# Ledger of designs, part 291: VH-VL binders against Large ribosomal subunit protein uL10m (mRpL10)

Target 1, 224 residues: Large ribosomal subunit protein uL10m (mRpL10), of Drosophila melanogaster (Fruit fly) (q9vpl3)
Amino acid sequence: RGKINIQRPKAPHYERARVVAVTQPKYPELPKAKSCFKTRAERTQQQQENPYNEIIAREVRNWLDHSRLVAFFHLSSITADDIFRVRVQLHKQNLHLKSYGSKIIEQAVKNTRYEAIVPLFHSNHCIVFSPDPEKTAALLRIVRRVPQMVLLGGIVEETMLSRNQLVAYAQMPGLHAVQAQLVQTLSQAPGHLIQQLQAHQNSFVQVLDVHAKNQMNEETPKST
Key: E = the ipSAE of ESMFold2; O = the ipSAE of OpenDDE; V2 = 0.75 times the mean of E and O plus 0.25 times the DockQ between their complexes.

## First folded at step 17 (VH-VL)

Design lb16 (from ka11 with heavy chain S54Y; framework fv_anetumab; at its last look DockQ between E and O 0.33; V2 from the best seeds 0.69)
Fold by ESMFold2, look of step 17:
Structure lb16 (fold): chain C 224 residues (1-224), chain A 119 residues (1-119), chain B 111 residues (1-111)
Amino acid sequence: as target 1 above (224 residues)
Amino acid sequence: QVELVQSGAEVKKPGESLKISCKGSGYSFDEYWIGWVRQAPGKGLEWMGIIDPYDSYTRYSPSFQGQVTISADKSISTAYLQWSSLKASDTAMYYCARQWDYSFPLDYWGQGTLVTVSS
Amino acid sequence: DIALTQPASVSGSPGQSITISCTGTSSDVGSHNYVSWYQQHPGKAPKLMIYDNSNRPSGVSNRFSGSKSGNTASLTISGLQAEDEADYYCQSYNSGSHWVVFGGGTKLTVL
């Protein structure tokens, strides 16, 4: 009775959870309920953590501002050795794997066009940042082999893309001007058109030719 | 036009070997995985495993690990499912399907290969 | 392997709207899971009807729609037709166990 049950490991202590957070394991959320009678120590600790949250939120904003590629993943339980291996593979391609709490993400994107990403962070997650949108294909090749990571979507050239749109983007040839036009086109295209482009490489060339023709026929950008 | 065309039905005896095929066309074969799905007579669908034809990265569901071999030859856009020694319980319809990764749908399916194993 | 739970059968009259449920754990059918639905006529290969919970591929009638709430995904067929009589399977991916999972299947009968 007692020894078997009482000697089984319990969930990690909060300090252990902070240390392990860089590996982004599934860990219990902090209790949401506030006691009716908060202690002085609890109030002081809560207040002290507030400035730390803003420092981290600024880090996230800096990553978002300087990254032309951002990808969001759900992350299931993974060993520290495995996630380190993934982080090293990504780093070689100038892809930076990070994780942050949902409150910090909300704080970071408040009053920005990226507020829509906040719901993605209700579950255990990670984010990959890169200044190089050309590395989208390399990103996907690496993470496809990681069973614990599930692609949720991304941001390319300041445009939010669904996971299917991100895959379609990765399958297309990249020139800087063409990439910007492709992101705009993918953002507007129905899912069927994207699926057709992925299945028919020759059709992809035709769509690019049509898009380039439309670009040449448009006036210089004076959109209202 | 994405198509997956499978090899024809097979009638075999227990203990015999078998290799069935799935040929993809209308897309870049090595950009997508091929998954294999088993359906025993009158039963539901069971995911068996996948292969990435690019470099033959392969994964099996636990129920099929060691029971079959999945392989591919990207030069002819073909994936294979292979048994070294068939059992009567291997009687089923076998489908190949295209899949981007584990969490993406099986968006295009082959017509199926019926394998019948009886004495 | 843990199968997703579907009713064994459902029935409807032509023109009616019917719904097929698919229930799993929070790891199978949760906020991070993408559920797909397949239609299979007897002797035929499955056909993708819905992907990513609610998206419809090209060539699939807008009578088919998908949704997900809590740990249950739903396939809804409106304006039921005789051709809709088939088996329907849901499918998800459990990233904790690392394998693709199917529901047990639902036989739809059009009366």
Scores: ipSAE 0.767, ipTM 0.903, lowest interface PAE 1.0, mean pLDDT 80
Fold by OpenDDE, look of step 17:
Structure lb16 (fold): chain C 224 residues (1-224), chain A 119 residues (1-119), chain B 111 residues (1-111)
Amino acid sequence: as target 1 above (224 residues)
Amino acid sequence: QVELVQSGAEVKKPGESLKISCKGSGYSFDEYWIGWVRQAPGKGLEWMGIIDPYDSYTRYSPSFQGQVTISADKSISTAYLQWSSLKASDTAMYYCARQWDYSFPLDYWGQGTLVTVSS
Amino acid sequence: DIALTQPASVSGSPGQSITISCTGTSSDVGSHNYVSWYQQHPGKAPKLMIYDNSNRPSGVSNRFSGSKSGNTASLTISGLQAEDEADYYCQSYNSGSHWVVFGGGTKLTVL
């Protein structure tokens, strides 16, 4: 009984081959998941409708609305460990380092006063938030030592500042310090005025006293 | 007015040590960094490194790492560049310049210190 | 050595406008990096002429202007004067290597 060569089965008779070919279940080609051929544009559009993105966008908006200091940085080749180190340093100063995608930022700031920041987010970026604008100097001191972070600009007290303006702002005496100085100066002004007024009066009185003494000396007859 | 004044020209022999200085005035010295730039005769500008006088944080260009030492004394608003052993190839003009950080310009420059190393 | 590329020399006549280019990579001139320009007269220290791509420091003539497009920064000097004859250097920060980089310098001759 000849060993059925399982490796090269004899081609079935033409008629049988035809029947087998016709009876082969045509498994519907699984629709090539249109998802694999979605153009980058279509993928980008679908990502825009992700409810998750909306949530994150709201978070970003919330940070922007409640922060008095916002600083924008470009990130270049920074490791997760480096970011973590910086985050810890910033956190010690109540500074909050966040990173968001450009699309999320765009969605978050669309039709808001912050829309002007969108052009800053064309690459890898991070944002530092703070409720305290007085922390600007502390922030800059920390981040300028991080070569992977490049300062792009910021928002302080709802005012958008260039990187140079932000540096200049950090160098200014705090508003409270300026106010304190002003109050001190104003409080000293009346004292100085009074002193000046009194000085003039005292000088006048001294001059009058000298005059009076001279007149009295002239009226004392030399008794010979 | 912001001014950086560097120490005078130096003539040295190979193997000798040297320390040149850069004194800043007209601004808060500890708020800005000091960068050093080398310019060999007839050549371009080369960034050597930078120092934060506040706590003497330093960073060097790879070409100058281990070749020079940058230091600062904020109490006298002075930055230093030093060699432990000079080479003939160290012959150049050396400039100090004020720089807020790595990404900011060198906005004020010293007058330069010429270092000549000749056997 | 990572350097910015500048033409070795540029020349112009008095009153003309000339442009000096500075070409780098996406890690230096490109992206969000800032380019500065310096003027250096013979035997003198460099002077900052342009910072942050297009800003002029106080005291710098309005004849000097800077721009950046892609990986190329440009310094334009309008109304050339004899005093403009000098070496010009571009400078940027390389975000890949994390150090300051200079161009090779351009000698400007006023004919």
Scores: ipSAE 0.854, ipTM 0.933, lowest interface PAE 0.6, mean pLDDT 87
ESMFold2 (binder alone), look of step 17: mean pLDDT 91; pTM 0.934

Design lb18 (from hd3 with light chain S91Q; framework fv_anetumab; at its last look DockQ between E and O 0.02; V2 from the best seeds 0.00; counts 0 for: pae E 9.5 > 2, placed apart)
Fold by OpenDDE, look of step 17:
Structure lb18 (fold): chain C 224 residues (1-224), chain A 119 residues (1-119), chain B 111 residues (1-111)
Amino acid sequence: as target 1 above (224 residues)
Amino acid sequence: QVELVQSGAEVKKPGESLKISCKGSGYSFDEYWIGWVRQAPGKGLEWMGIIDPSDSYTRYSPSFQGQVTISADKSISTAYLQWSSLKASDTAMYYCARQWDYSFPLDYWGQGTLVTVSS
Amino acid sequence: DIALTQPASVSGSPGQSITISCTGTSSDVGSHNYVSWYQQHPGKAPKLMIYDNSNRPSGVSNRFSGSKSGNTASLTISGLQAEDEADYYCQSYNSGSTWVVFGGGTKLTVL
């Protein structure tokens, strides 16, 4: 009984070969999951249609609308631990550190007054939000010591500021201090006016007294 | 006007200690940091380190870590650079400069302190 | 030591425009880090000429301009004058290493 060479089976008779060829189950080519070949453009479009992105975008908008202080930072080679430390420090000052993707930011600020911030978000970035513009100095004090955070600019009281302007703003005396100074200055003004008015009156009285004394001296008869 | 005034030129021998100073005026000294920059004769600028005078927070360049000590006394608006043991290779001009943080420019410079270390 | 790369020397005639380049890496110039330029005359302290890539401090001539593209920053001096003869240094911050970095310096000669 000749050992059937299972390693090199003889080609079947041509008739059998035809039958085998016709009876081979044509397995439908699994539709090449179009998903694996989605062009970068299609992926980007699908990301835009993600309802989740819309929710996040709304959140971002909400933060922007309710914040009086917004600061933008570039993040470079920062670890999760470092970010956490900074977040804790900022939180103690009622400063809220958030990170969002560039696309989310674009969606959030589209057709809004904040659209100008979009160019700032080309890489890894974070945003710090605060309801209190007086916390600008505190914010800058904290982030200055974080080498991985680079200040790009911010929004204070609905005004876009460059990084230099933001620093300058932080160095200004608080509005209350300025107001207090103004009030003090204004409160001194009436006093000065009164003093000036009184000075004139006093001068006038002095002149009159001198005149009166001179007249009295002239009326003193030389008692011969 | 913002001004940084450094201490005068120093001539020292190897192994000696040295402390040079940089006094700031015309601004709030504790609001800005002070950086130190070395320039060897005929060479370029080398950043050595920086200090926050408000609490003496200090950071050094790796090349200068452990080689020098940067300190400050905010009460007299003065920053210091010191060596415990000078080397001939420490011969250079040393500049202090005002810097708000790492990412900001050195906007005002001292006049420099020449340190000469020779046997 | 990680230094920014500058040409060793540049020359120009009075009235000409010259450009000095400063090339770094993605961790310094190529990042969102800002580039500054300093002028140093012989025996004098450096002077800030450009900050934040393209801004001029008060008192600096409008003949000086700065730009940044990719990993390269550029200082342009227009209308070259004899007084512009000096060494020029670029400076940035390396966020990865966490230190301030200077270029090697460029000697500008006014011919």
Scores: ipSAE 0.837, ipTM 0.920, lowest interface PAE 0.7, mean pLDDT 87
Fold by ESMFold2, look of step 17:
Structure lb18 (fold): chain C 224 residues (1-224), chain A 119 residues (1-119), chain B 111 residues (1-111)
Amino acid sequence: as target 1 above (224 residues)
Amino acid sequence: QVELVQSGAEVKKPGESLKISCKGSGYSFDEYWIGWVRQAPGKGLEWMGIIDPSDSYTRYSPSFQGQVTISADKSISTAYLQWSSLKASDTAMYYCARQWDYSFPLDYWGQGTLVTVSS
Amino acid sequence: DIALTQPASVSGSPGQSITISCTGTSSDVGSHNYVSWYQQHPGKAPKLMIYDNSNRPSGVSNRFSGSKSGNTASLTISGLQAEDEADYYCQSYNSGSTWVVFGGGTKLTVL
């Protein structure tokens, strides 16, 4: 992977990145979108820096503690411009796209009920956080158009859901009125969810990829 | 309640400039992109380009790059399509439509603006 | 600009079913991209009939259905009615070029 020169503009994405940076609300994200994303990823690859890893792990813990929606994705090869576009679209919906090294994730979820998510971070990945579980449908709508992001599963209201359960959660009518009860109903078999997330890595990733493609065929209607 | 209202029909001569508008209501205007579609008389639909009103990011079809300017003013929920010098071949119906981005459907359409360019 | 391929016209009798095809490349219809369909009556703006290959917006009759297989998307109208006489356009996008692509349009005539 060659180094990305952050000083050279690439219009129109340079103009978009500059405008977005000045209009973006203050969040823990880096200020230079294209270079900052890869710089963030490179910082998480600094696996030996223990004090910095603890700072980043605290950030992950804070996101997990304050997010009622967390979604995990496998991330295929994607251009910096494309991932920036996706991050902006997600951010407009209060959905926060992040990536962290697997060791950072292990440290962040240590001694929590979420330790089971660590195997999902074996391959290249990203995570979407949101304080608003009602945004699950918006999340799935946006990522449906991004074939490089493959949904693996998620957490809604502190309950782990498989890919299929998360899609079903997003499609339920009136969910905003009964959110907690519906999440509990979908999660009646947490052991099955953990087994699905921890099954044979290569085969399970392929099954999830096939189902994600089939499920990404659906979109929430907006034209009525 | 989502509605896109376009400016009225225009009759122009070759060489004149023109700016037509598309005003959105019933939704948060800067959360969606506005696409522009041309339909020449008796012809099909032709996508011209799109704008994100939140930051004025634009993308043009190669057929229209440099031929027209797409802009927006989010403070008045309005997108614009502009020519600096009209040609007779610009005679067409022009639609604006709402898209989440280029990869999403054109779910709400304006009523269209007929532009006629003749001597 | 390259358009998706549709038949120029299709006809059918009231009560029958008709199918309109839309053929592209692996980069627009055959990829993981989604296809939309629009109906346009003379003098009116297009109306979204099908999105994401097979979904109907609210208010669209269930006589309209969509599907996609390989590089071809299809719009099927069952129980054909006189009011269905219109032009129909498919629409996809080219992910590599980030452009919207329309089909050339199909005139449906109800005999």
Scores: ipSAE 0.006, ipTM 0.491, lowest interface PAE 9.5, mean pLDDT 76
ESMFold2 (binder alone), look of step 17: mean pLDDT 89; pTM 0.920

Design lb2 (from hc35 with light chain S91Q; framework fv_anetumab; at its last look DockQ between E and O 0.34; V2 from the best seeds 0.66)
Fold by OpenDDE, look of step 17:
Structure lb2 (fold): chain C 224 residues (1-224), chain A 119 residues (1-119), chain B 111 residues (1-111)
Amino acid sequence: as target 1 above (224 residues)
Amino acid sequence: QVELVQSGAEVKKPGESLKISCKGSGYSFTEYWIGWVRQAPGKGLEWMGIIDPSDSYTRYSPSFQGQVTISADKSISTAYLQWSSLKASDTAMYYCARQWDYSFPLDYWGQGTLVTVSS
Amino acid sequence: DIALTQPASVSGSPGQSITISCTGTKSDVGSHNYVSWYQQHPGKAPKLMIYDNSNRPSGVSNRFSGSKSGNTASLTISGLQAEDEADYYCQSYNYGSTWVVFGGGTKLTVL
């Protein structure tokens, strides 16, 4: 009795093959998981509902709300080492370099006073945060030497500034310096006024003394 | 008023060295960078490189890297462009210009220095 | 070499308005890049006429205006005058290459 070659079963007779082919249960193709055909738009929408994105968006909001200096940069292709170097330099100045996706930024600033910044984030961008607006000059000094970072603008003291305005702001004497100068000027004003008043009085007294001396000299009879 | 004054025209032979100057005035020289621009006769403007006079940080365009040296002396508010060995192809007008950084405009220009290299 | 593209020449009659285009890529003119325009008279240094796409420096005539759309920047000169005859150059910063780029220049002739 010939061992039925179970490895290569002889093709059944044509008629049997036809019956077997017709009776083979057509297993419904597992519905191609709708997930594989989700349009880029649907994927993007689902990514928007990611709880993780919400957490990051909250973080961004927190940074914005607690920063007095925010600067926006275009970020070109930069190596990890280079960005790390920049981050270290900035950190030494209490400047915090962060990078977020455009969608996260959009979510973070939606229905906030910062919504106007959304158009800045159409490409790769990074943000620098600082609690100290006086660090603007230091920030600009550092980032100017990073060709991959291009200044787009910023927020200082809750005011949105163009890149030119930000540069101008950095060039201004610090508020404290201006205040100090003002105080100095104000403190000198009374002294100057007093000096001027006294100078006038002294001048008047001198004129009177000269007049008195002249009168006394006229009254001295020429003793012949 | 912001002014950049460049050194006078130069006539040189191939192989000679040259250093031209650009003196800035009317602003804080160390707050802005100085860019150099070449313009060959009848040709357009070519950005050569830039220097931060505060610490002499320098960057060159790839086409000019190793071909020229940009330097500055902040004590006299002067930037320099120099060649170690001139070529005939270096014949051009050379401009210095004030530039805050790479992405900012060249807002003030020197009058230019004509360099002629002929055998 | 990465260069901005300008027409070689443009002409106009006195009093007319002319526009010079400057076309680049996404890495130079496109997106949030800033374009500047310079005027150069024969034998003179270039002069900044427009910066940051549409801003005029002090002392520049209001006849000069700049705009940008997509990867194309435009310089418009209204009320063309004989004195406007010059070469005009656009300039930008290329984010990809990380250096300054100029257009090829446009010769404006006033007829």
Scores: ipSAE 0.856, ipTM 0.932, lowest interface PAE 0.6, mean pLDDT 87
Fold by ESMFold2, look of step 17:
Structure lb2 (fold): chain C 224 residues (1-224), chain A 119 residues (1-119), chain B 111 residues (1-111)
Amino acid sequence: as target 1 above (224 residues)
Amino acid sequence: QVELVQSGAEVKKPGESLKISCKGSGYSFTEYWIGWVRQAPGKGLEWMGIIDPSDSYTRYSPSFQGQVTISADKSISTAYLQWSSLKASDTAMYYCARQWDYSFPLDYWGQGTLVTVSS
Amino acid sequence: DIALTQPASVSGSPGQSITISCTGTKSDVGSHNYVSWYQQHPGKAPKLMIYDNSNRPSGVSNRFSGSKSGNTASLTISGLQAEDEADYYCQSYNYGSTWVVFGGGTKLTVL
């Protein structure tokens, strides 16, 4: 907060009562109430200087280090009501919606395997963090109905994935579910067993291929 | 593998109702949306709207809102496009296509349903 | 109010390379937008040729490539063949209007 609420008179002295005939034309997409997400982020940035930027950068590093799922989104204009509903839905699934300035992100990922994500934050954005990679499907089902949030990609188990790779990952059974399916398959006819194992092996190969492609596409050899 | 099969061609008169179908197979039908695309004779493609078959979440392009109804029956893996009162201008080819969300490609398309509306 | 602009037609000889452009007129096609390209032969459904600006689905020839610069996306077909004669559509998602848009289409003629 400011320490003192002092302000100068804003109306011209000629017009003591504020009267305005009309202002700018009202558009069909007239902005609703300001987005709390954007407004909050803007105020935080304005109130903090470089020393607080280092503290926030450490917070981001901590989220990255303790999150097994990170997803990046482009964010267009969104009402406060809509972003609040999204945040509540995500939080119920242990999914944490955040936004940070590009300098903060740059500082947080410097000298880490995640430096490639910095360009994503040069415009309007948001990030979802979670310790639970099994929540990837839940995340995607919630956000795909939010027209203002467009998936750019993510990080799962310390591997960077494109948005299509993230969708493919979300459609795979969890490792526990795959293992349970294999046990149950042992009770079935041989033909069904082979088909089910081939389907699960293809899913597993897709995950491995995504990891291999990410490692091959990196300019510097990364073993993540 | 992934296949979208649409109902057959229709010849109708103005004012009649119509419901055409799109049946999906080779994938989990409720994991993807179904989008509808119109192509008037000799013209380009127009996105009409989508449905999420899992709970019937539906969105329309502004040009088609109130003009058609998109619906689905997930128990038979089928999406529908429906008119209450056809107009001659509704004469077109109608495609269904699979889509993850608004920003993803329409990766698999049905064969199309030709709708002809004439006296 | 939002449309993607494509040339109405383009032509080339077998073996030539050609490029079809797709320009946003009232939308930001460049900023984090994903553009797809579809091929449509007469009487057939469209087929996805390029997605996410430059990716090819499995089974699509590497003669097809996509790129995007500024607010213009491009589809390039190298080694032009007779079977490439078709209509080509670009497609994007308009974040301002929140719906899917197609370009007007480009008829490719192989001479």
Scores: ipSAE 0.676, ipTM 0.851, lowest interface PAE 1.4, mean pLDDT 78
ESMFold2 (binder alone), look of step 17: mean pLDDT 89; pTM 0.921

